VHH binders against Profilin-1 (pfn-1). Designs and how they scored, part 29

Target 1, 132 residues: Profilin-1 (pfn-1), of Caenorhabditis elegans (q9xw16)
Amino acid sequence: MSGWNAYIDTMTAAAPSIKRCAIVGAADGSVWARTEADNVFKASEEELKTFVALFNDVTQVPAKGADIEGVHYVVPRTEESLIFGKKENTGFFAVKTKSAVLIAVYEGPNEVAAQVRKAVESMQTYLNNAGY

## First folded at step 1 (VHH)

Design p38 (framework vhh_7pa5_2)
Fold by ESMFold2-Fast, scan of step 1:
Formats: sequence, structure tokens, C-alpha cells
Structure p38 (fold): chain B 132 residues (1-132), chain A 126 residues (1-126)
Amino acid sequence: as target 1 above (132 residues)
Amino acid sequence: QVQLVESGGGMVQPGGSLRLSCAASGFTFSNYGMSWVRRAPGKGPEWVSTISYSGGDTSYADSVKGRFTISRDNAKNTLYLQMNSLKPEDTALYYCAAGKYTSWLHRSPTQSYDYWGQGTQVTVSS
């Protein structure tokens, strides 16, 4: 018996510098699980629907940037199934699986970003292998 | 006002069948993933099954896989659980639950559900 909140907990334990994160549906941006209470992931349904649609053609994203929680991030480049952005001391990593998009927002220097990316990519691999 | 009202519980012998229903009102049913969660006497809650907003995807606990079928009718705002090949260990109070911030793929009774029914009792005994 495992819930989507268990994956949020696993990811935040692996990278404590993740401030907020969510697992959302790849087709519609519907929230499957998110950090809550003081760490609530604040993106609206409309913003998430727009965000997951970026994965339909990631090559267009660097020209536009990406919006998460009302914050506009510069996206310097993308990789297949990976969008990441930076804004000063904050950033995000988002990865697409078969059925989901994982979004993690972090705060901190480049060392922190590397840890967050590893956590998110590890979870992406796990969920793909689990059929999600 | 939001309501989830379960029905269809009862007493059956091992190997028997029951069909549970959950009538939803006071919220937009088609915007919510729906789940069945059960609680056996002296045990904590156990997630049983989940269905997506549209009914296009379903998931089941290993303990019920192949025996139970979850379905929904969005036009009637109703959730169903068809329970076949019932076992004594299926004896529990069965709740329907709605979670806008969860999808059809949620598999945990510790999930934050927005709405819960009061439950319907299923007793399987010989």
C-alpha cells in the first residue's frame, strides 16, 4: 500500500533542499500529490495545465521560459523529458514520466541544484519502471 | 453541502458477491478521483481501489486485485465497487473518498482526501 505522498516524502528526504514539490498528471496537470502546510506547492490548476503542455515540445521552452507558482524562470536549455529553470537563488527541476510530471522547487547554490536534480531523476526512473 | 453516501453492504458467505454504491452530491463529481478505503475491526485503514476522474484508469490493492472492480457513472454522480470471490479477511467498514488533489493512481489511506462517506459494513463469514 503506497500513496503518491510517499513518493513526495522519499524525494524530499533524498534532497532536503527541495522547498516545495508536486507530482502531477502529464495529460492535464492535475495534482496527484504535493508538499503541504508550511511547504505547500502553490501552483494553480491553470498554471499546471500550461506547464505540462510544455513537454509536448521542449525545444520551444528556452525561448519562452516557464512559470511555476507565479514565478517566471529562465530556462537555459532543455533535455528530453527534462525542463529546469533558474532565478537567482531559486530554481526548479521538472521531469516527465509515462503518466506524470514531477516538479521540485528548491532554494540554494549550485551544489543544492545538483542534489535536487539527482533526486528528481532517480524518482523519474523509479516511476517509469513502476509503470507511471 | 457535500455528501458521500455509501450503500450495498451486508452479510455474505465466503465466495459470495456484493456491489457497493456511493452517491455523491454537493461538489463536481467528475473533477475528483474516487477511492474505496476499508477499515477492519482492530486494524488501521487500508486503501482498496481508485478510479480516475473520467473512469479511464483504475488501480487496486494486491489483496483485492482480480476480485474487485471499481467503476463510476459521472452522469449519475455515483461510484461503484463490484466485489467477487469474497473472503473472511474482506470483512470491514468500506468508505468512499474523494480527492481533488489526488489522481486515480493514489494507493494510500494516509492520503489527504477532501471528502469521506460514513461507511457501509461488509461482513464475510461462514
Scores: ipSAE 0.000, ipTM 0.119, lowest interface PAE 16.0, mean pLDDT 82

Design p39 (framework vhh_7pa5_2)
Fold by ESMFold2-Fast, scan of step 1:
Structure p39 (fold): chain B 132 residues (1-132), chain A 126 residues (1-126)
Amino acid sequence: as target 1 above (132 residues)
Amino acid sequence: QVQLVESGGGMVQPGGSLRLSCAASGFTFSNYGMSWVRRAPGKGPEWVSTISYSGGDTSYADSVKGRFTISRDNAKNTLYLQMNSLKPEDTALYYCARQTYGHLWSKPSTGSFDYWGQGTQVTVSS
């Protein structure tokens, strides 16, 4: 059993609009923990490796967009450690820590996006403070 | 070149104590989570303990909780395992290992660690 599953549970409890999420390694995109079963976060190792590499130069991402779970998202803008995107009523927030990338996929209008962002950024702060 | 060198093993009586050290070189030690893993004769590897990059988070196998303490000194690039109240069942070759993705992810599999030391033998007997 992964100790990282507790962090997944914490994020989904803080923002119930999160449909699927994962914590992956920043270097290789390998999955540390993810939602499972009916809410399984489904992304290939190759897709995740490509995704985490976007954090090497986030300024290029709005021109290209980002792919998560085989879905292409429009990325309207980025911040140094934050990539977020939209695809109709679905969206994601991804934040980078020292060694990890947290990805949360949600469904709903803009009012739920703010709660999801807060949950993801809170976890980012915790992991950075813990040395991750 | 990444190198991990364990020391501090030896023979000890049941109830005794030992402190293991792991000297790390060839990488930025403070960027990686580290673990101790042991292998008893005829058995597969058993994860013992993990510590985060900063030393702020630790975790332990149920078999060693309350008896072992993992720690690190990032200024000296050294990982430690303080082993108290040793039991015959603790007899094993002890390895320090660098976490592949620097985290408390899961109990060890081959993919969980990218570099291992040579190991140091701990024997608990009368």
Scores: ipSAE 0.000, ipTM 0.125, lowest interface PAE 14.8, mean pLDDT 82

Design p4 (from p1 with D99E R100Y Y101S Y102G D103Y S104E S105P G106P P108A L110P P111L P112D; framework vhh_7pa5_2)
Fold by OpenDDE, second read of step 2:
Structure p4 (fold): chain B 132 residues (1-132), chain A 127 residues (1-127)
Amino acid sequence: as target 1 above (132 residues)
Amino acid sequence: QVQLVESGGGMVQPGGSLRLSCAASGFTFSSYAMSWVRRAPGKGPEWVSTISGSGGSTSYADSVKGRFTISRDNAKNTLYLQMNSLKPEDTALYYCAKEYSGYEPPPAPPLDYFDYWGQGTQVTVSS
């Protein structure tokens, strides 16, 4: 599990606007790694369980939004393995791999979203190729 | 490393013209569609224009159609935006943006369709 922290560091380094980040199990929302110290990812186990289940039918997510760390985000649209949300000057990107969900919460104007998405999708590709 | 650097912004009077440039590096420029996006004070980002990798296809937001022209020089790895008949409502920070993928862009790509943005160049239209 400790090895997953390196991937957290990789994503946060790739996009400075990422404030908090987590890698969780796609099946149950269990936390494999997360940002800590001053940027602790604070989503509860129950919340994460609910969140990862959104990927079972992403088409319904825009209608209801998504909650992370007790914050409700508007979800403009979804893709098969991508859910992203917005709230004022914050947002999140969540991507699903074979066995995991990568979540990055960012702060900044909408322009920073592209870099955040790139960071998580790059990690998504890497992990998928690695069998995760 | 992908890098996009905008230039050419400034202050002009209504009816004036500006030509923006975006110098691209760190990727095969001609393989990707490029776009201009702008953000006016107090407003969200707005898509302005897109051009395909080859330059054969272009699209424009209704608000700039007939006044702005997007072009590119693939030999120079440079994207351009010719802005004519400028209006006060064109005042914004203008960003150069690279699409994630696709040689042929959709007519109005969503803002999350881009994987890299420049720092922007300021355009101010006022009398």
Scores: ipSAE 0.006, ipTM 0.239, lowest interface PAE 11.3, mean pLDDT 90
Fold by ESMFold2-Fast, scan of step 1:
Structure p4 (fold): chain B 132 residues (1-132), chain A 127 residues (1-127)
Amino acid sequence: as target 1 above (132 residues)
Amino acid sequence: QVQLVESGGGMVQPGGSLRLSCAASGFTFSSYAMSWVRRAPGKGPEWVSTISGSGGSTSYADSVKGRFTISRDNAKNTLYLQMNSLKPEDTALYYCAKEYSGYEPPPAPPLDYFDYWGQGTQVTVSS
């Protein structure tokens, strides 16, 4: 037991509109923890490796979009250490910390997106302060 | 099994010094960077310092630069944190942590309802 599942539980409790989420290594996209069972985060190892590499230059991402769980998302813009995307009524927020990338996939309107972003950014701050 | 055991904490007056130790086992110690992380009462964890596997590179949080020195003895599989000019703000439970190995996630930092990575070592700075 790595203890990272508690972070998944904390994020989903803070923003119940998160459908699936994961914490992955920033260097290689290796999964540290993810939602499972009916809410399994289903991105492949290869997809996650490609996804975390997007943080090497976030300015190029809006031109290409981003793929997560086999779904292509439109990325309208990026911010430092933040990539977010939309696909119809679904979306994601991904933030990079010193050692990790947090990815949360949600469903719902824009007001729901704001709560998901807050939960992910709060966890980003917490992990950065913890040296991760 | 990776095991990290911290020691050397205690009570000290402001301006005093302490040296923390972390005994490591279950992995090739010299191949991994090591870090110190602390958690003050009622606060989230704060990264303190990191040292490369060879000991040739170190980094520090702004709050401790110039006062704390991280070092390691690879022959003894031991990590150290020399803490000088201690302040009340340095009061915290101190943990050591191993760098991610590529095959396993790093040990999770403590959450508020989690007590520690291992036991940690308590440092209290009070007059």
Scores: ipSAE 0.041, ipTM 0.512, lowest interface PAE 4.7, mean pLDDT 82

Design p40 (framework vhh_7pa5_2)
Fold by ESMFold2-Fast, scan of step 1:
Structure p40 (fold): chain B 132 residues (1-132), chain A 127 residues (1-127)
Amino acid sequence: as target 1 above (132 residues)
Amino acid sequence: QVQLVESGGGMVQPGGSLRLSCAASGFTFDDYAMSWVRRAPGKGPEWVSTISWSSGSISYADSVKGRFTISRDNAKNTLYLQMNSLKPEDTALYYCAKYSGHPPPLPPTSYKGFDYWGQGTQVTVSS
């Protein structure tokens, strides 16, 4: 597998409730890897550029929400390197490393959300330790 | 606004050495992985090497492994490429490139993921 695709596979294996996910550049939102085929991550590069810029000041995000794949999510709160959102039965977790932003979209209740968050945060720790 | 200025190229005999430098400005240098990409006469761009923001991850094209060393000085916003045991096949225009989302090690065709603001520096290896 080419570089970043192995990390997508690792996250989706750890949390099968992830419907779509991607690893994008923190500086510009360029896609490094994403889920494909039946669960392709559909965000445009323009949308991702806007999204990763939210990490410049996460404290402003709860007032505005966030857009992923053309869907507007309510962001109830943020943490230093974490933005998460919810819209009805769907949600996302996005975490920033030094060089990357990991985005995972899921569907399901709070129990599902907890497992998805763990998978994304584990990958964040791994990439930070690898210098990314 | 963003500028990458390469220097250190020149003419050298096979087996010789050169050290390339890239002075970066207009962006937060220590937030980005940096790469060297080259273009040989009549050929498309070829990725050479990438170094992460912290120098914790470094990768090289198979054609240069063991001969080239990439390094950076974040305090000086400068990227370097030490080239040893140069071969005629290394003759190319060398570009400093800001990493823009393509993972290292890069496939040869992934050079399109880089932003080039520099004019490049010419390296000619001949006898």
Scores: ipSAE 0.012, ipTM 0.171, lowest interface PAE 9.0, mean pLDDT 82
Fold by OpenDDE, second read of step 2:
Structure p40 (fold): chain B 132 residues (1-132), chain A 127 residues (1-127)
Amino acid sequence: as target 1 above (132 residues)
Amino acid sequence: QVQLVESGGGMVQPGGSLRLSCAASGFTFDDYAMSWVRRAPGKGPEWVSTISWSSGSISYADSVKGRFTISRDNAKNTLYLQMNSLKPEDTALYYCAKYSGHPPPLPPTSYKGFDYWGQGTQVTVSS
């Protein structure tokens, strides 16, 4: 198992509403780690390449939305290193570090979103401090 | 090419102190967390301490908490380990270590994942 899998496990443990997670390269969308087994993160390489490129100009993302695993999400707003989307009772949080993008897809009411955000942002902070 | 060169080791009596240094080159030093790992005779490697790129986060193995202090000078590309109240069980070869494609564990309590190591500096604590 890749050492990055421990980070996936940490995020999923921090927010039970998270169904799938991935850590990908910020430059090219290459998958470093992802949830597997019963909750496989299924985004294609091409899709991830497109997704990570959204961070080059986050200001345009709300107008376009974002696609993950073949699902189109509405993006209400963005921050410099944060993109989040919603679709019915599902959503995602994506945060960018120096070299990576962390993606968490969750299911549940809007109230669970705060916990999901906290989980990914905590990991973001840790990785940034580590130089990633 | 990444290069890590440790120094400052030696022989001291129990209760003594040493200060280790690690000179780093071949990479942007202040972009990376740095760590110390040690290997005692007949034992596997043991993680000692990690410091984040800006020194904002620091962690220690339980065996050295309160006695060792990790620090860094990014302007000098140097990592330090101040070792006080040394014990015989601290006897080991001490390595400066850096992660590359592998992240540190959560929490960073393992030596696994380090891609770059120095040659090590010997620390011997004996009466």
Scores: ipSAE 0.047, ipTM 0.361, lowest interface PAE 3.3, mean pLDDT 89

Design p41 (framework vhh_7pa5_2)
Fold by OpenDDE, second read of step 2:
Order: C-alpha cells, then sequence, then structure tokens
Structure p41 (fold): chain B 132 residues (1-132), chain A 126 residues (1-126)
C-alpha cells in the first residue's frame, strides 16, 4: 500500500456511511489508492478515466449522469470541483484537487450525504494545501 | 450524545510514565479508528498516534515512536495511550479523537477526526 492509503483510511473513518473510497489521478484516472478487502472500490481504470474527464466540463454532467463501479447515478447538480450522484439509498461524492480526484461511495438516506460531502471536501482542502 | 472523555494525565519527572485513557460513549466505538493529538503551550496541534477499529493498523509520530503505545479495548469502549520515557517536550494537553490522522495534522475542522475530548494535561518536569 502506498502512502495514499492513509488518506483513504482517513476518509472512510470520517463517516460510517462511507463504504468505499478512491484517490485517482485527475489527469488520467489512474488509481493511487482505494479501499480494499471487504470494501473494494471496483471501478475500472477505463471507467475512472471517463469519470475524471467529467471535471473538464461539469455543466454537462447533470444531463447524462455519472458511472461509478458500473452503477449509474443521477447527478442533480455540479460545482466546479464537485460532482455528486444519487441512486436509491446510495450515492457518491467526488471532488477534484490540484492533481487528484477523491471519490467516496456511501450508503444511507439523504441525511448522511452532508457528512460525506464534508469528509471529502475536508480532504480536498487538506490535499490542496499540501500541494496535491 | 457522542462523547470522549480523557483521563490519566498529571505531572511526572523526566523518564517517568503515564497511561492515558479515553472513554467513548454515544456511538459504536469499534466502528471507528481513534487517535491521540496533543497541543503544547504556544504550539499548534501535533498528531501523536492512530489505531484502527480492530487494532490492525497502528501509526505513531516520529517524536513518540518507541516510547508511546496506543491501544484500545473495544469491549470497554476505551482508548489508551501508554507513555514511557517521558520528556519535557511531551508536555501538552492530550486529546483523544475519533478518526484517522497523520502528519501534518489537518485543521481542527477536519472531519476525519470529527469528535474530540476536552483533553487531559500531561506535564513533564524535574
Amino acid sequence: as target 1 above (132 residues)
Amino acid sequence: QVQLVESGGGMVQPGGSLRLSCAASGFTFDDYAMSWVRRAPGKGPEWVSTISWSSGSISYADSVKGRFTISRDNAKNTLYLQMNSLKPEDTALYYCARGYSKPPLPPPTHYSMDVWGQGTQVTVSS
């Protein structure tokens, strides 16, 4: 495991509803770290390449949604460095840093979404300040 | 109510030992990693140690490696920090927190450590 695994653990520990996480390269979707073992983040490299490219123009994402781990999510709205999706009692938050995309997949009612967002945005801020 | 309460602090001479405890309540303790963070007078917070939910992963700051031991008793909802070979530079207010951390310590608003105790004072002086 790389040093980036510590950040995965940090994000997963931030909210019980977070089930899987990944840190990927913003440029190419390459996996830098991901949850493993019982909670393996299963998105393919090809899927992640497509996903990170969504940040090139987030304004179009709500119209088409986003796919993570073979699951299609509805994207209600986006922000410049934030894409989030929903599907039934699951969802994801993805934030872009200077060089990475942080993805957290969560399970639970909408009430848990706020904490998940805070978790990934907190990590986003931390990594940005660290130059990543 | 989610709560963490530290205890076990005090004053010791250099080379002495202390054992801190952190009692957790209001949440499923064994679902979370736990950390110790300290704040010395006039300094910013310093991450000390983190232990995973099952104790399968443990990490320490370089400044305390070999001297401090983090542990937990999930049956008692308690986090521990055994501090040996204490030095004056270990003088600080010691906090237990729910969640992971590593150097550099993120801002207090970092949600990776979303619950904090009030701290217990450790003073090392001759």
Scores: ipSAE 0.006, ipTM 0.257, lowest interface PAE 10.9, mean pLDDT 89
Fold by ESMFold2-Fast, scan of step 1:
Structure p41 (fold): chain B 132 residues (1-132), chain A 126 residues (1-126)
Amino acid sequence: as target 1 above (132 residues)
Amino acid sequence: QVQLVESGGGMVQPGGSLRLSCAASGFTFDDYAMSWVRRAPGKGPEWVSTISWSSGSISYADSVKGRFTISRDNAKNTLYLQMNSLKPEDTALYYCARGYSKPPLPPPTHYSMDVWGQGTQVTVSS
């Protein structure tokens, strides 16, 4: 519970196909905010610590994939501050800012993935400009 | 309650220097970015400079780049603005303002400053 939930709400309003999401610390994977209740983001602190460490060398990620909420995703490619993955009808986008990692899990066909990516990248830009 | 008090203003000749201070109280100073904003007579506010909570990120308005230096002392809850090579157009009331919070504290409800001081007057005259 924190004022960071306002940013979760902003992302989910911009891209309704986001099923679950979180904002976590880039250094340690500590949760600042996440979706809860029926849309609870279920990743453990240990899993998140492992996940944020992937941003230390994104070039290794396509060979290994990534685990989020106990689900193994195929990562087709990465960009400098972006990891994204697919698993059948689900996928995720994760972006790193100066201090945070934003993770959004979505469900739907490839055409909705672009909206989810835009929402996550817009928030990334905002937080970077705010010094986070 | 939260409070910001500016000081260090005064009259100076063109080319001179002044150092402004802002004393913060009522909140954890090192959890927030801080900004300087000025208002010249008959004009709206102009953003001058921002420094992050850790001093890791600093930015300046184009009009003051190379002449002004923002800094902070978190142990003393104080923000500073070192003003060099002052020009008549720098004449304004200078305000200290509290900006965005560091994670994981709640972010501000809007994207601008949420607490401002009463200001300190800087006059640059020939």
Scores: ipSAE 0.014, ipTM 0.173, lowest interface PAE 8.3, mean pLDDT 84

Design p42 (framework vhh_7pa5_2)
Fold by ESMFold2-Fast, scan of step 1:
Structure p42 (fold): chain B 132 residues (1-132), chain A 126 residues (1-126)
Amino acid sequence: as target 1 above (132 residues)
Amino acid sequence: QVQLVESGGGMVQPGGSLRLSCAASGFTFDDYAMSWVRRAPGKGPEWVSTISWSSGSISYADSVKGRFTISRDNAKNTLYLQMNSLKPEDTALYYCAKSYTGPPPAPPLRYSFDIWGQGTQVTVSS
């Protein structure tokens, strides 16, 4: 069954440099879908609950960074519905929709990061238009 | 081989209780949300309950809230559904499903499940 996994497949097809990603509930960080098999997105529900709460005040995030899958990322800046971070050759983009948060972890240089951001923001627009 | 094997169904009187089990094999059970889905005779599938991989997130259909309890034992790769205060309208074939689905959205995503088991029959009659 495709379901929410179809959205994960769409994002990873659009940006193959996404190593792991997930769609989680904005209110509680509950997982709706995530990458599987060799690239399983592994984050505790406690960590995800803490992470999605960052969207309540994104202006505080650059001062302390963000944790995903037990990895601490430096967050250089944020936008209203976007948090992104970097750690050496890895990074992430997380965007908030009406009821979900999309998280994509990638590996590669800045050019690759731009492709990942575009894929995540395109999905954000799609889900918002679908009422999520 | 990926397998989901349901058991624990049977015939009970209204107000009775049953405990369903789903034995999972062939995949990493504790990486997936798991759901119970039922199909009554002559009707389409109805989602019953979902539990996240950690048991930290649990949701129920309105028709079973307060009566059914979903749980899992990741060490045993087993999903459970404790059914209390059973009603004739609970009569159905109950399926275990591998899922990443949280609370069910409106169709078409309501029955978004990866793998379905063979099912176990629950009959509630007086």
Scores: ipSAE 0.013, ipTM 0.225, lowest interface PAE 8.8, mean pLDDT 82
Fold by OpenDDE, second read of step 2:
Structure p42 (fold): chain B 132 residues (1-132), chain A 126 residues (1-126)
Amino acid sequence: as target 1 above (132 residues)
Amino acid sequence: QVQLVESGGGMVQPGGSLRLSCAASGFTFDDYAMSWVRRAPGKGPEWVSTISWSSGSISYADSVKGRFTISRDNAKNTLYLQMNSLKPEDTALYYCAKSYTGPPPAPPLRYSFDIWGQGTQVTVSS
């Protein structure tokens, strides 16, 4: 396990509804860490490359949605460093740091989304302050 | 009222053992990861261990791996830290903390926790 796996564990522990997580390079979508075993984050490198590129112009994302792990999500809105999507009782939050993109896929009613967002944004803040 | 109360601290000789407890109240205990954080004299806070809501994920600081064991009893709303093979460098005030996100292995810890106990003192000395 890389040092980044500790951050994966931190995020997954923070919100029970989080099922899978990944930390990837913001520049190229390379996987730095991801959930494994029973909760494998399954997005391909190619998919992640496309995904992280969405942050180059987040204003366009709501119009086309976002794909993660072969699943297409509706993106209601975006923020400068935040993309989130929904599909039925699932969704994702993705936040961009200086050098990384943190992705959390969750399952549950819409009410659980707030906790998931808090988890990834807290990690975002921490990593940014740490220089990542 | 939301509250965390640590207990079980004390003075032990090197190589000794202690078991800390943290009683939680005022929130749904089994919805959150819980952690132990310690602060040694003259040092900043140091993350020790985290356990997820269902105990399915556990992590430790490198400094305590193999010696400390974190656990929880959700029925009792209690967090535990079994500390074996204690060393003088383990001397610290030990806090239990409720997670927002759980602690990364390094500070700043203020981004990880929203509720802290008052701490229990652990002193390891000959």
Scores: ipSAE 0.012, ipTM 0.278, lowest interface PAE 8.1, mean pLDDT 88

Design p43 (framework vhh_7pa5_2)
Fold by OpenDDE, second read of step 2:
Order: C-alpha cells, then sequence, then structure tokens
Structure p43 (fold): chain B 132 residues (1-132), chain A 126 residues (1-126)
C-alpha cells in the first residue's frame, strides 16, 4: 500500500495546515496510508471502523460529534460524503470516495479550513475518477 | 489575503428597504457558495440565505422568505442581499460568509463557513 503514500504527500503539500492525514477503507476503516514520522496519524483501526461507519448516516453525526485519534470534535454539519469537525483551533475534514475515506487533521484559524477542504476534495475527485 | 467586506447597512423604519453588498477578494470567489448570516443582540447567529457558486441553488430562512433576495455577481466578486419589508426583528449585524464547494445546510455554528466578513449593522426601528 506504499503507493497510497503519494496521495498522503499530495494532500499534505496542498494544505500546510494539515498536520496529519490518512487514507482508510470505507468499508472497515483499515489503514491504507497515513502520515508518519513526526506527524503520525494515531487513530486505531477500531476507532476508524467506527468513524467510517458514520458515513452510513451522516445526518446523525452533528448531534453526537466525531472522534479522531482519541479527540472529540464538534461536527457543525455534514454532507453526503463529507464530515468535518472542530475543536478550538483544530479540526478535521473527512471525505468519502467510492472505496475510501480520506481524513485530514489540521491546525489553525477557521480560515485555513477552506484550503484543507479543497485539498481533500481534490483528492476525493481524483480517486473517484480513478475508480477508488 | 482573504477579505470579505460588507456594506450597505444602516437604520431604516419598519417596512423600509436596504441592499447589502459583500466584496470578496483574496480567494477564488466562483468556487464558493456564499451566505448571509445575522446576529441580533443577545441572540446566536441565524442563517439568512445561501447562494451556490453559479446561482443555481438558492435558499432562505423561513423568517426572510418573500422579503429578502440573495444574488451574486461573480465578475465583480460581490454578493448582495436585497432586503425589503424590513421588520424590527431583522435588526442584526449581517455577515457574509463563504463556503468552498457545496452550499451549506442551515448551521447556526459559525465554524461551518470558511471565510467571514466583519459584518454590517442593520437597524430597523420606528
Amino acid sequence: as target 1 above (132 residues)
Amino acid sequence: QVQLVESGGGMVQPGGSLRLSCAASGFTFDDYAMSWVRRAPGKGPEWVSTISWSSGSISYADSVKGRFTISRDNAKNTLYLQMNSLKPEDTALYYCAATYGSPPPIPPHKYSYDYWGQGTQVTVSS
């Protein structure tokens, strides 16, 4: 799954505020790729299994929030293939492709969110077009 | 630098009209759904209206339907809100906000938007 690391690098390069990110299986939360070294994405596969299942009914997520890497985020809203969360000056964007969920955890003011979202949605579009 | 600058606010009598403008710069305006959100004194933010990047999708809060009209000019990077038949309960600080991609649903949470203006004051009073 080393080839997927290139997509991790692409997303992190596209948005400097991204601190950690991962590509996981949409069906089971299995980790396909993640940031490593100083910025290791730390969510367990058990946690990710629970997280990806949120996409089964995104309408319920704002009421309960979402957990990533043991951190609880408020989820202001969701879209069909988008879950994002906020916690102080941090947050995450998660987008679902045909077979994967892309997760990016970022740090910064609210204004950086647009760049993060663009990064993950661009990758979402690319992977969808590629059949993933 | 990203900037949203609202203008057009002021004081009007009930039944009056105002036209708000929001000038955007520092980002690709055409890629963003634009919204108006207002905050009345002592109250939380209230979503007013959203318009998609192409103006193909428009939505309004029930409280302003039939009275307010949202529009945009992508060539001028400007968002508008025509407010007619103004009521005292419309008194608020009006913000323009930008959301990349799809129009947001109705969230009262201010972090549901990517960029915000500083707001323009609208006061409706006899």
Scores: ipSAE 0.000, ipTM 0.247, lowest interface PAE 10.1, mean pLDDT 90
Fold by ESMFold2-Fast, scan of step 1:
Structure p43 (fold): chain B 132 residues (1-132), chain A 126 residues (1-126)
Amino acid sequence: as target 1 above (132 residues)
Amino acid sequence: QVQLVESGGGMVQPGGSLRLSCAASGFTFDDYAMSWVRRAPGKGPEWVSTISWSSGSISYADSVKGRFTISRDNAKNTLYLQMNSLKPEDTALYYCAATYGSPPPIPPHKYSYDYWGQGTQVTVSS
């Protein structure tokens, strides 16, 4: 209710096609907040540690893809603070802030993908401006 | 039963330094992220800094970045704030606050904390 879960709620309200999401520490992948219950974000601590390390050199990611929740995603390209991938009708957007990484997994066509990207980038800007 | 007791406040001239301490008791200190939050007279609370349970994640408000350093000693159940290059604008009552779990508290405009201390006064005046 309080704490970082309020930001999870804000992102999922802004983009209802987000099925699962999390806010994790950029340094170690520690989970700060995530969707729970029927929408629980299931990535292990080891997987998240590996995933956040991808932001140390995003240029290498398209060659090898990325793993989230045990699912391997094709990553067509990256930007300095953005990694995204697709697998069938499922995809994800991950953005890095000063101290966090936001990960949103969604399902749906290209229209909802654009909405999800906008939601996570808006939250990225907001958290950076707040010192996170 | 739960207590957070701040100390180390006082009066100092601009450019001076102070070190604040917060002694925690009545809960498992290592399960909580810890924050410093300040309130100037007639103003709402302003978040200053947060440190995770392991000290692996540390964040500062832009107004204090580079001047303040947050740290914790889990063996002593104590939170610290080293304040350098103090400015008149830093004059406020400083509270320590605790948030359960690994995540730091939410950003400054949305304050949600489980436990609060009584505060220690810092006055920066020439």
Scores: ipSAE 0.011, ipTM 0.171, lowest interface PAE 9.1, mean pLDDT 84

Design p44 (framework vhh_7pa5_2)
Fold by ESMFold2-Fast, scan of step 1:
Structure p44 (fold): chain B 132 residues (1-132), chain A 126 residues (1-126)
Amino acid sequence: as target 1 above (132 residues)
Amino acid sequence: QVQLVESGGGMVQPGGSLRLSCAASGFTFDDYAMSWVRRAPGKGPEWVSTISWSSGSISYADSVKGRFTISRDNAKNTLYLQMNSLKPEDTALYYCAKDYSGEYLFSDTYSPFDYWGQGTQVTVSS
């Protein structure tokens, strides 16, 4: 992939408990960068297209949940540019920037979730300031 | 040991105002998003508002938008909720919580060490 891999590396360094993550286009869900090899983010193109469309009306998401990598997550609530969900010991945080959606999947206790949220929100701020 | 201590609740008439505070200790306050959650008698927990670690992101439940304001002071390890135009349906125990991932909304068990503090009672009645 292009230089977008550096942002994946930055997020996983900031929150080592991220198991898999990706940066995708906000308009179409096209993959810009993702974790690979043993930590491959394995969402399909159709699933990502469906997922990024959730940001068009986040108020509908808690009623239906969200699907990432074939896993259905319960979404307890949403914020304008943030969707997050839980299923047992796994969870995700997804944030929308001007042109991208960042998705991070994690496993672990509540302290891990807090670290992942902070890392994802920090990257969201950075990318928005960079014009993305 | 994580400790969250809510205060500022009380009895108020419809249309009145209250300011809740939450004093946090035992963890790095500015590393966490913080939430206000309420629980009315006989009902489950209802999320009210969340503020990010930096105050850069704030969100509210539709039932309180335009009436409540969440804020934080990281230097004082304190979370606030300014409640204006209070309604009888706002009557509840109000808890502050570290917002990991909204997991507190699925819990059938109250635990001050996991999700909530002790709570502060808000009663809105004429």
Scores: ipSAE 0.011, ipTM 0.394, lowest interface PAE 9.1, mean pLDDT 82

